# Ledger of designs, part 3: VH-VL binders against Eukaryotic translation initiation factor 3 subunit M (eif3m)

Target 1, 160 residues: Eukaryotic translation initiation factor 3 subunit M (eif3m), of Schizosaccharomyces pombe (q09722r188to347)
Amino acid sequence: DDEQSFAFLLEAVKMDNSTADEAVRELVQRAVNSPKYFFFDDIVTLPPVQQLEQSTLQLLGILSGGMTDDYVSWVAENHAHCQHQKFDEDAIARKMKLLTIASLATQAPNNTLSYGDVAKSLKIDENEVELWIIDVIRAGLVEGRMSQLTKTLSIHRSSY

## First folded at step 8 (VH-VL; from r1 with heavy chain I100L)

Design u1
Fold by ESMFold2 at other seeds, look of step 8:
Structure u1 (fold): chain C 160 residues (1-160), chain A 118 residues (1-118), chain B 107 residues (1-107)
Amino acid sequence: as target 1 above (160 residues)
Amino acid sequence: EVTLKESGPALVKPTQTLTLTCTFSGFSLSDRGVAVGWIRQPPGKALEWLANIYWNDDKYYNPSLKNRLTISKDTSKNQVVLTMTNMDPVDTATYYCARLDYGYFDYWGQGTMVTVSS
Amino acid sequence: DIQMTQSPSSLSASVGDRVTITCLASQSIYSYLAWYQQKPGKAPKLLIYAASSLQSGVPSRFSGSGSGTDYTLTISSLQPEDFATYYCQQSYSTPRTFGGGTKVEIK
């Protein structure tokens, strides 16, 4: 099925730097579009991936270490590239919001992340923040306790 | 209030290098997601996009002019600079700078006319 | 480069008329299209982005529609201040390109 075939494809490309260009592009497309794949360091560092188009490499760099605004800026200049590569712009936008919260959580002083900082980074209304935090916790990227009273996330663990 | 203003020479001789400065207020290139671009309009002709520069220093150039254009920013001065080499009379145009928001030019400067002639 | 062809190049209409301006792209641009208004001696002003979204502060008599290669700007009831030249611009593919303009003259 799709989950097993993706795992096999990833391991095949990891083990063989001569993997066919079509397979490498399929790996990247599936990883980028997947709502469940978050760890792009594993993909960016693969030698056959590094031979892809500069626009694709920029996107993978954003997914491995950037934030939502990096993606919004990139996609504004790369709509045609996304259409050609079959990258789902909306799926990536959602993924970037989750990754942004995970990055903020990892760097939060005193393991406390304010809803205000999340809203500013995601460019959303503060009243939407808790729904996104629930999603990032469900994705397994962050463990913590929310408080609407103090408008904070107290972080127990972040794995990103 | 967001404002942008272009400055630079009104007259340039062929082969010279044009340097244009966009000075803006009401926003900063330290703000994530913000960009500034340059567009020109020859008299009576269509607008032509030249280059964009983003808050994170990502740069995009019109491919037909890529070898002639350099865009840079000075965030502390709220300035973006466009340099265009080897000017020719066909480059005579009004040059605009404009802010990009989500890929569209939402605020424009008044423009500066640059004439290239001997 | 994606070529943007506007029609008509000019038109005359009376105050209160419904006016439509057409923009044709040389290939599909997936609604990544903006409309600008430019008055004589002034910079362009953004009216419509993403083919149909009205920019903040723009009167509701302006609207945009279309898909694929065919896009239109509509002014539902022309006002004296709408005398201007209108440009479309695609932001789908590099380089961004503009149409040749449509000059609207009020009778």
Scores: ipSAE 0.725, ipTM 0.884, lowest interface PAE 1.3, mean pLDDT 92
Fold by ESMFold2, look of step 8:
Structure u1 (fold): chain C 160 residues (1-160), chain A 118 residues (1-118), chain B 107 residues (1-107)
Amino acid sequence: as target 1 above (160 residues)
Amino acid sequence: EVTLKESGPALVKPTQTLTLTCTFSGFSLSDRGVAVGWIRQPPGKALEWLANIYWNDDKYYNPSLKNRLTISKDTSKNQVVLTMTNMDPVDTATYYCARLDYGYFDYWGQGTMVTVSS
Amino acid sequence: DIQMTQSPSSLSASVGDRVTITCLASQSIYSYLAWYQQKPGKAPKLLIYAASSLQSGVPSRFSGSGSGTDYTLTISSLQPEDFATYYCQQSYSTPRTFGGGTKVEIK
C-alpha cells in the first residue's frame, strides 16, 4: 500500500533526525509527486529535510504557502533540478493549481470566490474553472457550492 | 504594448564597474510570474545570458560571471539595474534587457553598445 | 554548462528553398529549447519556444522539432526577409546557453 508506506516513512523521519539521506529524499520526492498529498508544513519543518538543496527547500516553501505563479517562476529556473531529483513537473503544476484555489478560498471576502479570480490566478480560460473547482472539492481542500448563474463559488469551509 | 530600453555609458575603462538600467513599459514586475533578464552579445559573436530577476525578487546569475554581477529592481519605476564589476576589453558587447515569460525571452530592448577600452 | 552546437555555421539558399538548421545539446534538455532570429543591427526575436511552439506573430513557415539532444528549425519556404542569423537557446539548466548561430544568406 503506497499510502501506508508513505505514512510510515513520514513518521520515521519525524521521529529520527538522523534518518538516512536517501530516505529523506524519497519522502520528499513521493510527497511532491503525489496527487493526494497537500500539506507540506509537516515536511518542510523537519530538520533532516532542512539540510537538502536550496532549490528543493524553495519548492517545499512554495508548496506550503505559495501560488501557481511562484511555482511557474521557480520551475523556469529549475528544470534540471527537477529531472535530477525526479520531481514530476506536471504533477506539481497540477497540485499548485489546486493549492492556489484553496488559498484563494481561504482569503475570499464574504466567502465568495469568483470564477474570474480563479481563472486569472491560474492563468486559464474561465470555461475551465468549474472542472478545477470540482477537483479541489474532491481533494477535500474546499467545501462549497458552485453557481453557474453568478460564476462564483460560495465557500462553506476551506481545509487549507 | 511591451517595450524595454537599455541605458548606461557607451564607454567604460578597464577595471571600472558598469551600471546598466533597463526601463520598461507595458508590464510591471508587480505582475506575478514576470521576470527581466540581461543578455550580452560581443561584436560578431553569440549571445551570452547574464542574469534574471523575478517579480518576487528571486535572482539568478550566470555562474561564470559570479561575484561580478548584481541585479536589482525598482518596481515603482519599472526599472531593472545590472552592475558588472572589473570590466575588461573582452566584456565589450551589446547589452540587452529582455522580458522572461514562462522561461523564454519574448520581448527584447534595442540593446546598448558598451565598449571597454583605455 | 550545456554546450549548444549549431550546424551549419552559415548557409546560402534561394528564395523558396526549404532550410533546415540543427542544434545539438551536450546533454538532454527535454525540449526546453528556443529559437531566435536576429537581423543585422537588431535585437533577437523569439520564433519558437518549448522546441516546437510557434510564438505569436511568427509566420507559419517556421517550425521547430526535435527531442533529447537534437533539435531542428525549419523554414519551409525561404523568403527575402528571412536573411538573418538564427540562434538556439536552452532553458533547461542554469546558465541558459545559446548556440553559436547559423547565418542564412540569400543567393
Scores: ipSAE 0.726, ipTM 0.888, lowest interface PAE 1.3, mean pLDDT 92

## First folded at step 9 (VH-VL; from u1 with heavy chain Y102L)

Design v3
Fold by ESMFold2, look of step 10:
Structure v3 (fold): chain C 160 residues (1-160), chain A 118 residues (1-118), chain B 107 residues (1-107)
Amino acid sequence: as target 1 above (160 residues)
Amino acid sequence: EVTLKESGPALVKPTQTLTLTCTFSGFSLSDRGVAVGWIRQPPGKALEWLANIYWNDDKYYNPSLKNRLTISKDTSKNQVVLTMTNMDPVDTATYYCARLDLGYFDYWGQGTMVTVSS
Amino acid sequence: DIQMTQSPSSLSASVGDRVTITCLASQSIYSYLAWYQQKPGKAPKLLIYAASSLQSGVPSRFSGSGSGTDYTLTISSLQPEDFATYYCQQSYSTPRTFGGGTKVEIK
């Protein structure tokens, strides 16, 4: 099971700072490519991970606290690095859009996030926003109520 | 309308440091995702990429010119500055600044010719 | 560094001709390739990005194709304003590198 083996690998690297370099690289690769893993602060702070290439550390920093534009700028200079590390650029791009919505939700004034602000931040058509909001809720990153009448998300909880 | 314009000396002596300024309008380096780069072209020769700087101050340099290049920005003035140390006659070229969008140079300045001669 | 080799270095053609320019990368660049047009005394102008995507405002007679190491710029019916030098450029790996150029001249 890929999810169970990932959890084992993460715990192994947490417990042993001398973990083999290839195991640390596998952990990072699986985390960045996974459609289900979102909380990168647990990975970026690990001492063996801090020994990886600067480009990889930049990506993990973006996944920990950046937005879609940070990733788009980074990947434009790092296509070869992604190919060498077997980072799936499209999977990461999707993850960054979900994390961006979660970040916007945490910062939203009056716990209300407009579809217009989401569309602008993700650089997508406003008519696509509802599908992305459904996905961020399904991912467990945001809890709230959608309104097509006001084109807003009323936020009850954000876990990011 | 997006425009970029290079300025700096037309003539530089060998060993001197070249400083070039790119002044642009129609976009800002305070806008997320924006970048500006520098490219040069020796007379009658191919283009050579020099450096890029991003809105978040991330910087990338051509490794073959390592330690000769410094790129910086002044967001309030809509300017990007390139310095190149230890100039040599082989560095004689037209120097362009250009905007990057998604990794491609979509708008270019007119270029400025820099001659390195004793 | 990834070397970009353009062919031919120069060609002569008549208005209305179909023109094909090739660009060979020294390794796979995964379609992270642009084509630029440069007229004498002028800055380059972006024509094609991502190997095959037409830049806004560029005439539809320009097209790009290819994959892996082999890329092609095609001008389906050459116009008087198309006499210029054309450059390919890879954006896959640092440093970004340009081809040597293809000069398209009037026959």
Scores: ipSAE 0.767, ipTM 0.902, lowest interface PAE 1.0, mean pLDDT 92
Fold by ESMFold2, look of step 11:
Structure v3 (fold): chain C 160 residues (1-160), chain A 118 residues (1-118), chain B 107 residues (1-107)
Amino acid sequence: as target 1 above (160 residues)
Amino acid sequence: EVTLKESGPALVKPTQTLTLTCTFSGFSLSDRGVAVGWIRQPPGKALEWLANIYWNDDKYYNPSLKNRLTISKDTSKNQVVLTMTNMDPVDTATYYCARLDLGYFDYWGQGTMVTVSS
Amino acid sequence: DIQMTQSPSSLSASVGDRVTITCLASQSIYSYLAWYQQKPGKAPKLLIYAASSLQSGVPSRFSGSGSGTDYTLTISSLQPEDFATYYCQQSYSTPRTFGGGTKVEIK
């Protein structure tokens, strides 16, 4: 099982700072490409991960606390690095949009996030926002209810 | 309307430091995702990329010139500054600044000619 | 560094001709390629980005194609205002590099 082998790899690297470089690189590659892994603080803080290339560490920093625009700027200068490391640029772009919505939801005043703010942050048409909100809820990052009348997401819970 | 304009000295002596300013309008480096870069073109020759600076102050330099180049920005003035040390006659070129959008230079200044001669 | 080799270095053509310019990268650049037009005494102008996407305001007679290492700029029917030098540029790997240019002249 690919999910279980990832979980065992993550646990092995967490327990032992002397983990082989190849295993650390595999962990990072699988984490950034995975449509189901979102909590990069657990990875970026690992001592053997901190020894990786600066470009990789920049990406992990963006995944742990950045927004979509941070990734778009980074990838424009790092296409070759992504090819060499086998980072899937499109998978990461999608992940960054979900993480951006989750971050906006956590910061939203009165636990209410407007569709306009999401569209602005993701640089998408407002009519696309509901599809992305459905995706972020299905990913388990946000719980809430959409309102077409007010064009808002009322946030019940954010786990990011 | 997006515009960029380069300014700086037309003549520089060998070993001196060149400082060029790019002044732009129609966008701001406070806008997320925006960048400005510098490119030069020796007379009758191909273009050479020098450096980029992003809205978040990330900077990228041509490795062959990295020890000679410094790029900085003043967001309040809509300016980007390029400094190039130890100028040599081979550095004689037209210097352009340009806006970077999604990794491509979509708007360019008209360029400023810099001649390096004793 | 990725070398970009343009061919031909120059060509002569008549108004109405179909013109093709090629750009060969020293390694795969995955369509992270732009084409620029430069007229004498003027700054370059972006024509094509991402190998095949037409920049806003650029006439539809310009098109880009290619993949991997081989890329082509096509002008379907050359106009008087198209006599210029054309440059390709890769944005795949740092440093960004330009081709040597192709000068398109009046025949």
Scores: ipSAE 0.776, ipTM 0.903, lowest interface PAE 0.9, mean pLDDT 92
Fold by ESMFold2 at other seeds, fold request of step 12:
Structure v3 (fold): chain C 160 residues (1-160), chain A 118 residues (1-118), chain B 107 residues (1-107)
Amino acid sequence: as target 1 above (160 residues)
Amino acid sequence: EVTLKESGPALVKPTQTLTLTCTFSGFSLSDRGVAVGWIRQPPGKALEWLANIYWNDDKYYNPSLKNRLTISKDTSKNQVVLTMTNMDPVDTATYYCARLDLGYFDYWGQGTMVTVSS
Amino acid sequence: DIQMTQSPSSLSASVGDRVTITCLASQSIYSYLAWYQQKPGKAPKLLIYAASSLQSGVPSRFSGSGSGTDYTLTISSLQPEDFATYYCQQSYSTPRTFGGGTKVEIK
């Protein structure tokens, strides 16, 4: 299946330091486009990945430690690169919003993340925040309790 | 209100280095997601993009001028600086700085005319 | 580099006329295109971004359309303040490139 094929490809590139460029590019393309893959430290550090174009390495760096604004700035200069590499700009934008919330949750004082802080960081209307929090919880990146009364997320666990 | 203003010499001799400063207000390069760019226009000619610098210090240069251009910022002064080496009379142009938002130049300075001659 | 070929290079029109200006890209630019207005001695002003989206404060008589390589700026009823030079610019690929301009003059 598609998930089984991806897992095989990831393990193959991890074990083989060869310069098999086609497989490395397919791994990166599938990872950045996947709605289910979030942990880019495992990819960005691979020696054959480090040989890819600087634009691709910049994107992987953003996915491993950046926030939504880093991606929005990068993609504004890299539309042609995304088209050529078959990177799905919208899929990556959605992934970056989820990763941004996960990062905010990890840093939240008193394990409390306000909807206002999420809205500011994602540059979205506050009434959209609850849907994004549901999505980040469904992705398994954050566990917590939402309160519409206080407009906060009380964080029980963050795995990012 | 967003404003940008270019400053620098009006006259430069061939082979000298041009330094231009863009001073802006109404936004900061500490604001995530924004950038400032430089564009020039020779008299009676079309516009030519030169360089962009982003809030996170990412930089992009026109490849045809890459080894001649350096862009930098001073966030505390709300300034962006462009240097262009080895000036030639063909570089005579009005130089604009402009804010880049979501990939498009939405606010421009009034421009500064730079003449390159003996 | 993506070459932007703009036509016509100039045109004469009367107040009230419908004016169209075309911009042809040397390859597909996927609607990453802006239109600017520039009056003599002034900086360019953004009119249209993303091929068809009006910039805030721009009159609705301006519209943009097109896809692929072919893009059009339309002024539905030309006003006295619209006599200017118009430039297209692609934001798809680095370097950003501009068309050669279309000068709209009073007839």
Scores: ipSAE 0.759, ipTM 0.895, lowest interface PAE 1.0, mean pLDDT 92
Fold by ESMFold2, fold request of step 12:
Structure v3 (fold): chain C 160 residues (1-160), chain A 118 residues (1-118), chain B 107 residues (1-107)
Amino acid sequence: as target 1 above (160 residues)
Amino acid sequence: EVTLKESGPALVKPTQTLTLTCTFSGFSLSDRGVAVGWIRQPPGKALEWLANIYWNDDKYYNPSLKNRLTISKDTSKNQVVLTMTNMDPVDTATYYCARLDLGYFDYWGQGTMVTVSS
Amino acid sequence: DIQMTQSPSSLSASVGDRVTITCLASQSIYSYLAWYQQKPGKAPKLLIYAASSLQSGVPSRFSGSGSGTDYTLTISSLQPEDFATYYCQQSYSTPRTFGGGTKVEIK
């Protein structure tokens, strides 16, 4: 299956620093486009990945530690790069919103993240926040309890 | 209200280094997602993009001029600086700075004319 | 570099005329295109971004259309203040490049 073949490809590149350039590019393409892959520090640190184009390395850095605004700025200068590398700009934009919420959750004081802070960080209407929080929980990045009365997420666990 | 203004010398001799300053108001490069760029227009000719600098200090240069250009910012002064080395008469142009928002230049300075001549 | 070819290079039209200006990209630019107006001695002014989105404060008589390599700026009813040179600019690939301009003269 596609998930199992991705896992084998990732392990192959981890185990062998001399992995062929095509395999390394395929790994990166599949990782950035995947709606289910979120842990880019595992990829960005791999020696054969470090030899890829600077624009690709910038994107991987954003995916490993950046926010939505970092991606929006990067993609504005890199539309052609995304087209050439077959990076799905919309899939990555969605992934960045989920990763941004996970980052906010990890840093939230008193383990409480307001819907207002999420809306501001993602530059979305507050009425959209609940659906994004459901998605970040379903992705396994955050565990918590939503409250419409206080418009907050009480965080029990953050994996990111 | 967003404004930008270019400043620098009107006359530069060949081989000298040009330094241009863009001073702006109504926004800050501490605002996430914004950038400032430089564009020039030789007399009677089309516009040519030079460089962009982003709020997070990411920098992009026109590849044909990469070795001659340096862009930097001073966020506390609301300034962006462009340096261009080894000036030549062909570089005579009006130089504009402009704000970049979501990839498009939405506000421009009035421009400053730079003449390169012995 | 992506070459942007504008046509016509100049045109004359009467107040009230419909004016169209075309911009041809040397490869597909996926609607990452802007249109600017520049009056003599002035800085360019953004009219249209993303091929068809009207910039705030720009009169609704301006519109943009197109896809792939072919893009058009339309002025539905030319006004005296529309005397200017118009430029297209692609934001798809580095370096950003501009068309050669179309000078619109009022008869």
Scores: ipSAE 0.757, ipTM 0.894, lowest interface PAE 1.0, mean pLDDT 92

